# Designs tried in a protein design chat: VHH binders against Twinfilin (twfA). Part 37

Target 1, 335 residues: Twinfilin (twfA), of Dictyostelium discoideum (Social amoeba) (q869t1)
Amino acid sequence: MSHSSGIPASQELISAFGSANTGDVRLIKVVIKNDELVVDQKLNVQSDFETDLELAHSVLQKDSPCYILYKKDDKSIELTGYNWIFMFFVPDNAKVREKMTYAATRGNLKRELGASHFVDEIYSSNMNDFSKKGYQQHKLHQESEAPLTMEEQQRNDEKEQGLFVGGGGSGMHVHGISFPVDSDASTAVSNFINKKFNYIELSVNVDDEKIIFSSSSNIDIEAISSKISSTEPSFHFFRYSHQHEGENLDSIIYIYSCPDGSNGTKSAPVRKRMLFSSSKANVEQLVTSHNVKIDLKLEINSPSEISEESIINELHPPKVEEKKAFSKPSRPGRK
Below, E stands for the ipSAE of ESMFold2; O stands for the ipSAE of OpenDDE; V2 stands for 0.75 times the mean of E and O plus 0.25 times the DockQ between their complexes.

## First folded at step 20 (VHH; framework vhh_3k1k_2)

Design g3 (from e2 with S50Y; at its last look DockQ between E and O 0.01; V2 from the best seeds 0.00; counts 0 for: pae E 22.5 > 2, placed apart)
Fold by OpenDDE, look of step 20:
Structure g3 (fold): chain B 335 residues (1-335), chain A 122 residues (1-122)
Amino acid sequence: as target 1 above (335 residues)
Amino acid sequence: QVQLVESGGALVQPGGSLRLSCAASGFTFSRHSMRWYRQAPGKEREWVAYISSKGSYTYYEDSVKGRFTISRDDARNTVYLQMNSLKPEDTAVYYCARDKYTPGSYYDFDYWGQGTQVTVSS
């Protein structure tokens, strides 16, 4: 069960969205308050779908991120109700923390309301993009882009879901919002890359909005679990030097740990967890920017979820012996 | 104008305790992380303690861990350094510093106080 690290939707929001599918509501502005997604404003249908897009622009605040659930005029073929556009406004002047929180919550909001209701998405820092003209431009741009292959779409979906998919895909850069890296953290990464240490732990100073250094050491794979906190989220890089099938390998393992209250752990506040989750890609880039490949990415909730065995199995999955379908001997042809 | 004024420095015996204060003015105190530094005679200034803007994170130099505690009172625009189990090697001028938030540079402090003298001597 992919523990959605996002801020939950209020019951009011869920109810409002449901009602909007049968009512006269054109759009719902959604904001984060007190670690909950809430309805900030609702506007009713005034005109046609395209004309009413100006309403979206009118509810935006210059310095505050928000979501806008925008109802189209056409009804869904698959679902009861209307088709919706998911709008995500992230102004440049917004606080980094807010930007990250909203970015991390985006997927959760869609999921909770039903992702299939949303047939389109507009993400922008420019208020003008949330207009009739903006939407038209958006559509033109979409038409000009080669349709994503199913694989690419799946990859994008997986990226949006924050799933550490081992594949080399371009880290979902939450569009431009990254915490600065502390000098000690940078040094630690350098030391890791230069093999001074085979293990480093990084964290996020939420107050100062910085990626920070926690610890570095030379450890064996057996010690990894002991390095993971049961109370605080953290990032870990480990270089696993080992032999496999007669070959010496240096495997780079990236671990994101976020305690959630299970298995004897203490859950961090939702906001903190979201900020860490949103920083995963940025932290990964600290290492990959040095042309180092990460061989294994793990997301865990408890130290108990990681072991030497589990890591080895992920790095070197047992070859599923393709049961050679015994070709039934061709019955000798009846002459 | 940004001002930092340290106080509380004194002569104390080994094993004694002292509380330093730094009064801040001229900026939004609650938005800045704060640090304490010290400089012993003939030595370079060294970092001693750090507290984040919201006070959720504190860090210490290894030699003072377990003995020193940094705290802040935003209502009073003041950062404190509680020093316990003082040693002769803690003798130094102690300085309060404001951290400047600069993207990509974490340890850039932009303002210092005049310092307060702490002497630990039997």
Scores: ipSAE 0.037, ipTM 0.540, lowest interface PAE 2.9, mean pLDDT 84
Fold by ESMFold2, look of step 20:
Parts: structure tokens; sequence; C-alpha cells
Structure g3 (fold): chain B 335 residues (1-335), chain A 122 residues (1-122)
């Protein structure tokens, strides 16, 4: 099933799309700003719809994903208004977080505007696919297959999204974006959830942009620092069983470590650090999707920042308890 | 634990009105779009209405448009379906559903409540 981001279409976008069905608008460029789908540009009809495809190319920014709602010249036989092409541009060099957000939001945008308006779709990381030539190649590919109509595809998508078949799920791969979880990593998360292990380490394969398993074990809190690499970024989950004010507690601690060259560490290359940093939320979700609350989130640059004292001070401060976030631990003796 | 609990279903005469409620818990309600579905005896489940995560946009199945209104109250973690001018064809079990969504993840679940029975006498 595809995932919905929950990012809504703005009122202006809904109004603009409705007005474009009866007006001179050729295309609407849509971007995500402030957790909302908004109109970035509108361009008017200048020629036939194939010639005007150069307008779609002209509004693309080489480093930024966007959607383009592109109006054809023919009106719908079944609906009032024109037929549209849904375009999703997701350049390879866009930030990973942006690519993921736009991929997750695509389905919601189509649903909010009315998927029946979109009789064709083009998804690509290549700017040249959003041109007259690119469209011609797209149609040639379609002629070599027996494709589902847009209405048939939308009906299938609605049926799949509305069917509840169990507690499991799988990711949806989109063009130019891949962020799968290795099966060993999924197994490790399950073993952590079912308390077979109180510690797991996850990593990212930078070539594939895939979350992978590194290690799992049962350890004491004092061993965490020794498990954290001084040279490679990494993700860690630890279940800390302890007593506080006479109560036995199991606190779930999520640690993102990104060595920066301080305190005897070595900094990883910038691209690797960015890929790990952009994966923080996805890695967290692997655990929280099982209704497990993360009690403390830490972001550190050195294993030396982790100690039982620093963790206790974050979990149980003497004042108002700090809400969970990626935080550096308290360092009472560093100075 | 994610829970969706529908209530407010009843037996009503044609032309009557009902207000259905769906109480949600176990997730961040304000981050999710919500939907109502219904299933009549011997028929497939069909979607009825949709509301975006911020409540700014609503969409309806054609046969209920103008008669039904979906709304949400994020402070109470509740989705509502106001049903007016009810017809015998509206007789069904009504379910609320959460969109599958987790930012930065492709893994999630669809959740359905137990449903609430609406009966419109013919």
Amino acid sequence: as target 1 above (335 residues)
Amino acid sequence: QVQLVESGGALVQPGGSLRLSCAASGFTFSRHSMRWYRQAPGKEREWVAYISSKGSYTYYEDSVKGRFTISRDDARNTVYLQMNSLKPEDTAVYYCARDKYTPGSYYDFDYWGQGTQVTVSS
C-alpha cells in the first residue's frame, strides 16, 4: 500500500486547480512549504499542449522536487473540465528528506484534487522527461505495453489503500528515490521489540541508501560507549532497565552518533553524514511504528558523551522533565 | 495501541439525521488524514468522506455530497460525520479509518474501528 504524508493541499491550490479547468492556465507548479502543498507558479496556455511542454521544463529547478499539474487540450468525456497530466519531478541530487517527503505526499495530492482528472502521469528524476521530446518517449513506452487506464489505476489504488489485511506493511519505491530497510535490520528491530535483545545498532549503506543491520546484544548501560564507533555514523537503540524513586522502569533510548573529529573521533565524509542525518526519522520510525515510545533521543559526536550519569540526568532531570528530542547528553565534568 | 472507536449509529426514518463520532487514540491524531467508509449487507466496503490532517479540505462520495459533512476536533482526537437527509441506501455499518502515514518511512498500517450500525427504515 502507498503511504500518505498527511501534508494537505492549501485552499489556494484547490481553488487554483478548480479555476484552471475553465480558464487559460496551462500548468500549476506545486511545492511543499511549511507542511502544506502550495502553488509556486502558474503559467498560461501559449500554444498546443505538446508545444507548451517546454513551459513545464522551464519551471523545474534542477536541485528541488516538485509536482506539475499539466492541462491537456481535450476536455473530459465523463467529467466537466479538462484532462490533466500529473507530473512528479524528483531530481537525484535533491536532499533525501525532500525526496522522501514529496514521494510520501504524491498520493494525498492526487486524492485531494480528484484523481479522476489525471488521465496520465510522468514520474522522473530527469528534467528532460518533462519536455515535448520526453512526453513523446513516454507515449512510445505506453504504446509498447497494455497499460491500465488512469481511471483503472486510481480505482486499484483506492481499493488497495482501503483494504486492511493485517499488521504488516511494505515500502513503496518511487522513481529516483530508494530507501528500503534490509531484512536483517527489520529482524533486529523485531528482536528488540520482543525483548530478545536490549541493544541494537543500525547503519546506512551509503551506495544503496538502505538501512542495514550492524549488531545486536544484551549489554549493561556502561557498555554503550564502547559499542559506538569513533569513525562511522551509526544509530543505536537501548532499553535501559533501572530504578528511579522506588519504581522499576524500562526506558527506550535512541542514539544517533555522528563523529565530527572531536575527542579522538574522525569525521566521516560530508555526503555520508548527510545520508545518516536524513535517515534519523526513518530509523526512529522502525521502532515507534510498533507502538514503542522513545523516552530519550540523543545526538552525539563522540562516544565519550555517553555515560550512565549523562543518560540518567536526561531521563530524570531535577526540574521539569525534558521532552524527547535528539540531544547531547549533559557533561558535568567536561570543564 | 492505535484505537478507533465509532459511535452514534442508530435506527432512523428516511429524511432523518445522525451524527457519528470516531474517537482516536494511540497516535498523533493531528498528523493524519481521516476517512469514513461504509459497508451495506452483502456489498463491498466503500469510502464515504475524507478530511485532511489540518481539516482544510474535505471530499465526499457523490451519493452523499451535500447531505454529509465530515469534520474533526484535534483537541478531542475525534472525527465526526454529520449525516442529513438520510435515505434507505445509507443503511450500512460505518467505519472510520486513518490514512497510512509516517514521515520519512514507507512502513505503516491501515486501521479500522469496529464500526457503528446506521439503519434507515424503508
Scores: ipSAE 0.000, ipTM 0.092, lowest interface PAE 22.5, mean pLDDT 75
ESMFold2 (binder alone), look of step 20: mean pLDDT 80; pTM 0.814

Design g4 (from f5 with Y101W; at its last look DockQ between E and O 0.23; V2 from the best seeds 0.00; counts 0 for: pae E 3.3 > 2)
Fold by OpenDDE, look of step 20:
Structure g4 (fold): chain B 335 residues (1-335), chain A 122 residues (1-122)
Amino acid sequence: as target 1 above (335 residues)
Amino acid sequence: QVQLVESGGALVQPGGSLRLSCAASGFTFSRHSMRWYRQAPGKEREWVATISSKGSYTYYEDSVKGRFTISRDDARNTVYLQMNSLKPEDTAVYYCARDKWTPGSYYDFDYWGQGTQVTVSS
């Protein structure tokens, strides 16, 4: 049961969303109150999809994050109801704590309402992005960032035949919530990149809202489990130098560990868990910004979840031997 | 160096048609959305049309909707503006522009051409 580290949706919100799929509601503004996602405002359809985007703009508050569930005019092919846009507004002037809470809760909200309902997402700190013009610009940008056609990829591959182009996960550049990185943490990352150490542990100082250095060392893969706390969340980068199928490989492994009270662990406070969860992408970027590819990303809640065997299996999944269906011997033809 | 060169501007009668072309060079054309602007004498430059990088999205100013069509040919690094049912009010210098990809910017461009004159007059 993936312990959703986010704020839960109220029953009212869930019900409201359900009703909106058959009603005249154009948008639902969602906010966090008393550790619950609640409906703040609902607005009905006034015009066409694009024109009504101005309604989204009108419900935004300059200093407060919010979600807007925005109903499109087209219906879902796969689901009952309409297609929706998930809008996430995070103003720059909002409290860091609020920003983090909302960021950490985003995925949970989508999940609880049904992620498949949302065919698009707009994330921005600029109110103007939540308008007709903003949406059009968003579409232009999406198309520009669209994965290269196979031909373009081939051409890029041909050009990059020197550079391992890591798999373009649609990294929503969460531009807005970056914790400052402590100098020691930056140094640690540099040391890791420069192969001074093959292992580093980073953390978040909750009080200072900074990414901080915890430890660095040269370790074997067997020691990874012992480096993971059962009581505190942490980030780990490990360079696994090994041979696979006769080739020497340096695999970069990124591990986010967050104890949740399961498997003998002690759950960290909700706030702390949220901060760490929200920092995952930023911490990852510390390494990837140096043009280093992460080969494996793991999220675990206990040291018991990680082993040499588990890591190897994830890096190099065993070729499912297609059990050659034993061709039943053709029954000798009755002459 | 990024270059945009407009062509096709002419004198036409009201109700006539004209096709403008913009040849692009100095950048990966297929990765950029393109725009047309126009500027009438004594007026501010106004946005006319936009086409996305892959051509999936086209947007138009209200006054030209249904009359103008923006298109692109990536093989030729060219963006077009087909103008039908031209009106005297469409008289302007028309500019091709490369859409600027900047977060938070709307209807922004970073490069544009010298323009081509379109005159609609009886």
Scores: ipSAE 0.706, ipTM 0.902, lowest interface PAE 0.7, mean pLDDT 87
Fold by ESMFold2, look of step 20:
Structure g4 (fold): chain B 335 residues (1-335), chain A 122 residues (1-122)
Amino acid sequence: as target 1 above (335 residues)
Amino acid sequence: QVQLVESGGALVQPGGSLRLSCAASGFTFSRHSMRWYRQAPGKEREWVATISSKGSYTYYEDSVKGRFTISRDDARNTVYLQMNSLKPEDTAVYYCARDKWTPGSYYDFDYWGQGTQVTVSS
């Protein structure tokens, strides 16, 4: 559950949104000032909704978080007026406290305006995601994710009560957002890097949407599989000290585990899976930002996929001749 | 084992039509968005069209919008590009590519075919 920060929407904001829903406004930029959600800018419709996405980009400030309430061109079938996209920009260089405040406030903002108005959401730390091409990529990504079975959907809905306030038809994407890191998690990463521990486990607190510490210890490689949950997604770093061809090696292994219901595991709710999968790069960066190279990255769906044999085969493949060449042509349309 | 094989390129007169095909293998085709790119002589490779994994969304570069249509047949693992009202400026090698989602990057891809030549002249 994301906890509300207690920051209310101003009456001006509520009134502006109500008027915009039946009027000529394309977007409303919302910021937090003096512990209140206020209107920072309003821009009118200039063209179709995809072309006007450049207006959303134009109101961003590279160092400052904001929300954008962005109006589509299609009308709601449930409500008077149009459908909206909820946009949340949180640049990486914003202060941690400010990022936390905006993250904690987004649910309240949607609730006060009426969450059923928002049929899609874009969350990012990258300004370019709030553009025509960013929106197109967002839609492609949403569609490419595997659909859940009806059984998995029901199971996920039961586990996600309190994490989601408002319209059930809204898309949600945590792409590009740098989640806050709990101080215990930062300390655990430092202790791993300084070799106090050879194993740490990190997680995401779904309610607070931040990276948290789960455990640390000194273990043998044979114990890793027993540390990995068969019901909850999790992140693991392990330093594998071993000897290979007469050399002593300390290989750093990064494991992302996401149980999917296979091999005796239980699938996590869709929202939780999205939050963890979106955090993979942020969690990796906690270690790599200290100039530490990760020697092996693994993504697994079950603890049974991990063994000393499987890790050795990945670190030191038995055959050394075959290598797959990478070749990427120039890609038009980037930027 | 991922393979993308384009076909259907030809020499045509201005105003003519062609249909390009891209046969895909070695991956779960229905889970991926697919793209067409083209590269004219002396120019960089440019994006032409995209189709989402279920086909719900199609996107086109402005100069081909209204003339080109991207489609997919998931039963045959094939992407098509129907090109109508062809212009000399459409002369290029056309490539099929598999979309790659990369945070902060747009029009990215990880696999592409060998290409098929389309020439619009005379």
Scores: ipSAE 0.351, ipTM 0.803, lowest interface PAE 3.3, mean pLDDT 80
ESMFold2 (binder alone), look of step 20: mean pLDDT 81; pTM 0.825

Design g5 (from f5 with D108N; at its last look DockQ between E and O 0.27; V2 from the best seeds 0.00; counts 0 for: pae E 2.6 > 2)
Fold by OpenDDE, look of step 20:
Structure g5 (fold): chain B 335 residues (1-335), chain A 122 residues (1-122)
Amino acid sequence: as target 1 above (335 residues)
Amino acid sequence: QVQLVESGGALVQPGGSLRLSCAASGFTFSRHSMRWYRQAPGKEREWVATISSKGSYTYYEDSVKGRFTISRDDARNTVYLQMNSLKPEDTAVYYCARDKYTPGSYYNFDYWGQGTQVTVSS
């Protein structure tokens, strides 16, 4: 059920955005008030779009999430108006409820304003990322994370083939993975696939920029919560063997855990969180590359967010009994 | 092991030109942005230039804009700094650095070379 539970944009906001495409507005700060997305502030163009990024920084509040619609200097080729950057600021000290609301509303806001207007997006908990320097760093990172060109892939393949000639350590360079996988991590994945273990935990060594092995075991579904750290981000794969409707099922569950300081957790450094977040897809591919389907993907901030009940409900959502509309008995026709 | 080796430093006259090179090894060069720094005697190390992993973006310190050009050759795992119109104020040890993938840090480098001395003197 796509919880379209996003907060709607006010007409004022929609109008303001439209007007900004032809006017002198550089940015629009958007906040949620009274269950509506509203304009909080508008600032005009002062300089080039990179220099004016300092304006974005100046409107941020340390304890409150917000969106910033930021106008670039270049015009859209496809649409009337300018290109825009969608900025999403979520400070660590913000209330969890607010964080969730803003996160859930992000897609809705883009959709209502026209997603195609936004050619870039910056998501961060750090105010400094919404500056000229921050933007430049963002661009550097985007380029580094871009998919390998065919030529680059070939080069990597050649290197891998060359590595095959010399020493037995098949560094499984998973295509598209920005970080190499440690041999122990690869082994762990293999053991998981081969059902030696029904649970594995993987991590990222930030210093070495490698996916590494943390732990493996055979556990019950009730023990999943206890395996999740409240202080460190981590990846978990769990094979849930169970019966549903008379059938034996092996469901593969992929969990990304990233503490954010809520619910008694300790927030990991922003750098670490971003690194782990960017590695989610790559880590997933470690398992799916073995032709294993992941049946459930979960992203959580705290061990308290996961339970046997929650997992089962996600795997096997209760059938909404279609209330059979009681056909009103046809009133006997008055003759 | 990650290694960065700078070369090309020399004594030059004001107005002269110099090209520095940094040979990289021990990592996938094409995936990393690269940076140049410099440190003058008695001063703190300062950022000079950055080039993105694919070379699409270049950034420079204001004092070197229009005079210095950063470039890279991925086939040779080398980053360059072309320095033109050199000034005495450009005298420093120049260092090559690898940029980390880590978001949120302005000083996102993890490896440095040994540096190469550039002296601009009449």
Scores: ipSAE 0.659, ipTM 0.882, lowest interface PAE 0.8, mean pLDDT 86
Fold by ESMFold2, look of step 20:
Structure g5 (fold): chain B 335 residues (1-335), chain A 122 residues (1-122)
Amino acid sequence: as target 1 above (335 residues)
Amino acid sequence: QVQLVESGGALVQPGGSLRLSCAASGFTFSRHSMRWYRQAPGKEREWVATISSKGSYTYYEDSVKGRFTISRDDARNTVYLQMNSLKPEDTAVYYCARDKYTPGSYYNFDYWGQGTQVTVSS
């Protein structure tokens, strides 16, 4: 068989899946029995793909994990046969060791059957997610979902005290949980996008671990350095209206400032610096989720690194002949 | 502030048509699935139709399939419900709603409008 997880697929399962890929089988329920992945149940096509999803629900046992190999109605582009959905049901009230065993075996099952057959996955502790309405919700959520960073996924999981579900790494998803954003911060971003203000400052509340609003205003570029704290980490968005080579431009500039004790600044506590640093991408997403492109991203350790000249040079770098011996990225105004 | 404002409800004869609209504001419209619900006198609120955030998926309650069409116009932040072949049992207040993803719970929403009355009678 195979030798990856210590729990191989049975010959019956491999044969059944191969036959089902070209036959009239809608689903195969797979369980682990006697340290082997075996066919527990097969159900035939009765109707269209979505109507038959109720069959997937019907084969679940409320206290026992299982896999369901569920055949769609469309043909694979790259393989002979149909496209499949890989379903993994892990009820919360299953025994912990059983949950761990199924989670650890999931990758081996997909690999032994050929991972390319599976074009979608449904992974849930709720039986109702393996039904027509659950599938519809799954598709709606997939279309709307924005990826989370690994740090955010870990923090969200820890906050929920979430059930451990084994896997190969970053394949775990936290359903419906997003980076916490205070309503005032969301309003400030909207006002920036709608050009009510050309400058906003956002921060992170360390105690509540969420993005909060600090300030908004209409400023010129010379004032931005004075808005940046020399003692506290902070995030800034600025719309820089200027002219370059005869064109009028409104460049969106995203600045993350993290004072580190250099250039007369004062270093913030390590936990605060880590929280702000891990939030960079999610703060950026607050603006980019409105289909707005950020033209320049800057990370600085001192307000003295920001000037009109430094911003212009980053937005519009002078073009010079570059040779390997002269390629040095250091800038005078940055640490 | 999320706002949803329905319009287009009217009195029509059986077999007639109406187009409902729902103007949305206060959120990024293109990142949210939208739903229509209805509530007839003496009945519980009933899901009618859903459209995904990019419009790739539309879903309908069985009793309205083939008669109702949900659509969206992201440029105008508006969701529509085209209702054809109207029947007396379609009489209800129709509500536009923003989909709320809640694990294990379905046809949920977090915001809804004031509703628009649709009456189908001779």
Scores: ipSAE 0.413, ipTM 0.827, lowest interface PAE 2.6, mean pLDDT 80
ESMFold2 (binder alone), look of step 20: mean pLDDT 81; pTM 0.826

Design g6 (from e2 with S50Q; at its last look DockQ between E and O 0.46; V2 from the best seeds 0.00; counts 0 for: pae E 8.0 > 2)
Fold by OpenDDE, look of step 20:
Structure g6 (fold): chain B 335 residues (1-335), chain A 122 residues (1-122)
Amino acid sequence: as target 1 above (335 residues)
Amino acid sequence: QVQLVESGGALVQPGGSLRLSCAASGFTFSRHSMRWYRQAPGKEREWVAQISSKGSYTYYEDSVKGRFTISRDDARNTVYLQMNSLKPEDTAVYYCARDKYTPGSYYDFDYWGQGTQVTVSS
C-alpha cells in the first residue's frame, strides 16, 4: 500500500467530482483545510470549454495555492464521464510551507479522483495561464516539447552534425518550488555528468530548504542497496554501464528513497517527507538539464526494494514469451 | 544566427488576397511555434496569428478570423500567412516572429524579422 505522503481528499470532494461528471459543473476549486482536501468553490458551465477558462482565472487568489479541476466538453472514451484538466496554481507570494504541502499533495489528489480522468495538466504561478489565452499557449508549448519523431531526430542529427545546438531538455519545468542548489551539489552533478563518478547522492537540508550534496563514488550495481538509507530520504543517480543483447549501454537510474516505516525502516517526519517529495522533479532537472536522459526512475521506501535483479528487470523487461498456444494437432479426419 | 525574413507584402485592393512568407534560418524550425504580428502607422504592434510547432494548433486575432490562414512548411523552414478579403484596416507592416521556448513561459517571442509592408487601398 504505497503510503500516499499527501493530504487526503474529503469524501465531499470525491463525491463532488463524481457528480460533476454527469452534471453542469464546469470546475471545482480544491484547497487544503485542516489537513484535508476540500471543495472551496464550484462553478457551472456557462459557455464553451475555452471561454469558460476565464472562470478558472476568477477563482484564483493571489496569495494562496489551489487546485482546479476543470471539465472539458469532450467525454472520455475509456471512462464514464468527461475529460478533465488538472490545474495547479502556486503563486509566488504564497507561503513556502503551503507551496510544499500543495506540491506534495498533487499526485495524491489525482490518484484519489482517478488519474485517468485528467487528460491535461496546467501548472503555473501566473494567474494568466489559467485563461483562454493561457490554455492556447499551453497547447502550443506542449506541442513544441513533444519528442521528435524518428525522422525529425534524424534530420536534427544530420543538422547537428554541423551545429552543436545545445539540446535544452524539454523538462516539465515545474515552476513551483525550486529549492536552491548548493554549490557542492552542482559540482557533484557535473562530476556525474562528466563520468567522474557513476553514483551521486543528494539530499535536502530541511532547515535551509536547499538541495545539498551527500556523497559520490564509483560503485557496482550490487552496492546500490547499501547506499540507500533506511532512516532518511535521499536522491540517487546511478550510471549503470552494462551489456544487453550484445550492446554496451550506459543507463541512468534516478532513485528517490523515502523511508515510511515499512520493511524495517524508520519514517521521516512528515515535513521532511513533503520537502523531499516536492523536490523530486527539481532534483531530476539537475541532471536532465545537461541533456542527459534518465532511463529509469524508481521510488522506494526501503533499501530492500532495490537489487541488481530488480533494476535489470525494469530496464530490460523480460520478453513475455508469447506462449505459442500449442496448436492442438488436428485430429486425423475420420476417412 | 537566427534569421527571419518576411516577403510577399504588396499593394492590393480591398477584397483582394495576399500571401506572406517568412523564411526561417539558424534554428530548428520544426520545434518552434511561429507568429505573425502587424503594426499599422501610429499604432502598437498587434498579434495576428500563431501556429504550433507541428501545425496542430492555429490561433487568430478576432479581426482576422475567417479571412487569414497561418500555415507552415517545415521542409522549407517557412511560415505563411494567407490573407483573404483584405480591408484597408489590414494595412500594416507584417512581422514574423519565433516563439521563445522558455520553460514555464508561454507568451514570449525572441526573434522577429524586418517586416513586409501590406497596403490595402483602393
Scores: ipSAE 0.411, ipTM 0.788, lowest interface PAE 1.2, mean pLDDT 86
Fold by ESMFold2, look of step 20:
Structure g6 (fold): chain B 335 residues (1-335), chain A 122 residues (1-122)
Amino acid sequence: as target 1 above (335 residues)
Amino acid sequence: QVQLVESGGALVQPGGSLRLSCAASGFTFSRHSMRWYRQAPGKEREWVAQISSKGSYTYYEDSVKGRFTISRDDARNTVYLQMNSLKPEDTAVYYCARDKYTPGSYYDFDYWGQGTQVTVSS
């Protein structure tokens, strides 16, 4: 029959995880073999939860990605069994194909095992982050990230709904995977931040696995579509200076373009599209690490999706207009 | 303009107590984890204690567990180190530092003060 886009969990893995909730298992190391998620190692509880974190460190291989399903000592209130930590180790010196495969597969692994079991996650390229001291730093870092309130979550959801508007599938982002940044790209980002240029283009060199500089200039919003390739994936930052309702605004726009063969474009090879998609967050962080807010993120498959009108509509959506002639009457509520 | 200013160091008898203070300015103090380090003559700097941004987690170097307590007062933008049952080996310059999270780097920091001298002897 037809191929699936995901790598499935083996029956052995699903059974091992299910039984580990009632047994003496501390961790299950999971790897991908023959396009299947399989159990590589199981280690039993030896001490308390934090002391046993050294077992997670001990099962890592410096050049090979893996997942670790790590059991805590506290039991779940909602599920039978214990709470778990999902660990994802992706060393920088692993083969690029392996990094991408593991990155693309982690979501499926969590879904097949039941995401509700995992109350915490640790992702890193450094073996030392999967240890007692690494865990302590993880908890300290989590607390430095203030929890969002309901109102803050709703604002983020509304902004996110307008973020990366356009064609293409949902991108996947992985923690701890990075592509090195060429010095010219770092310089170009600094020049954009310092307002020397209002536009920069960045790319990924597939052979070197680096984020590289393509171009910079000062342009009008009408020129953006001409800057975007219809054949190659690319990243763009643009500072849009405009007026809205009497205010002067400098809106920072981040555009990821990935031609897919629609609207007169040519689809880039799958491997190239995956490399660029995996780089989206790292490229964004080049700008946001300078304490700069991105006002609009736009994901497109064709330069034709970009116009002044489309950008203005995404930055400043029209207010909801009520047409009473076509609206259904409201039902009276209970008092 | 980040500044950290330590104070409270003194000469103390063995078994005595001291409370060190670190006044912080130039950043949003309540959003940052804070640390104490110390450096004895002829030794490298060593980590002593750490407190999370909201105070929910504290961690200590083994030789000071049970004797030292790190705390913070966000209203005064100050981190404290209460040192009890002091021993001659606690003699050092004590520095407070602001945590810098770097994946894979343990106990990294980006700012620290000039230190305050603690001397335990008769």
Scores: ipSAE 0.012, ipTM 0.571, lowest interface PAE 8.0, mean pLDDT 78
ESMFold2 (binder alone), look of step 20: mean pLDDT 82; pTM 0.829

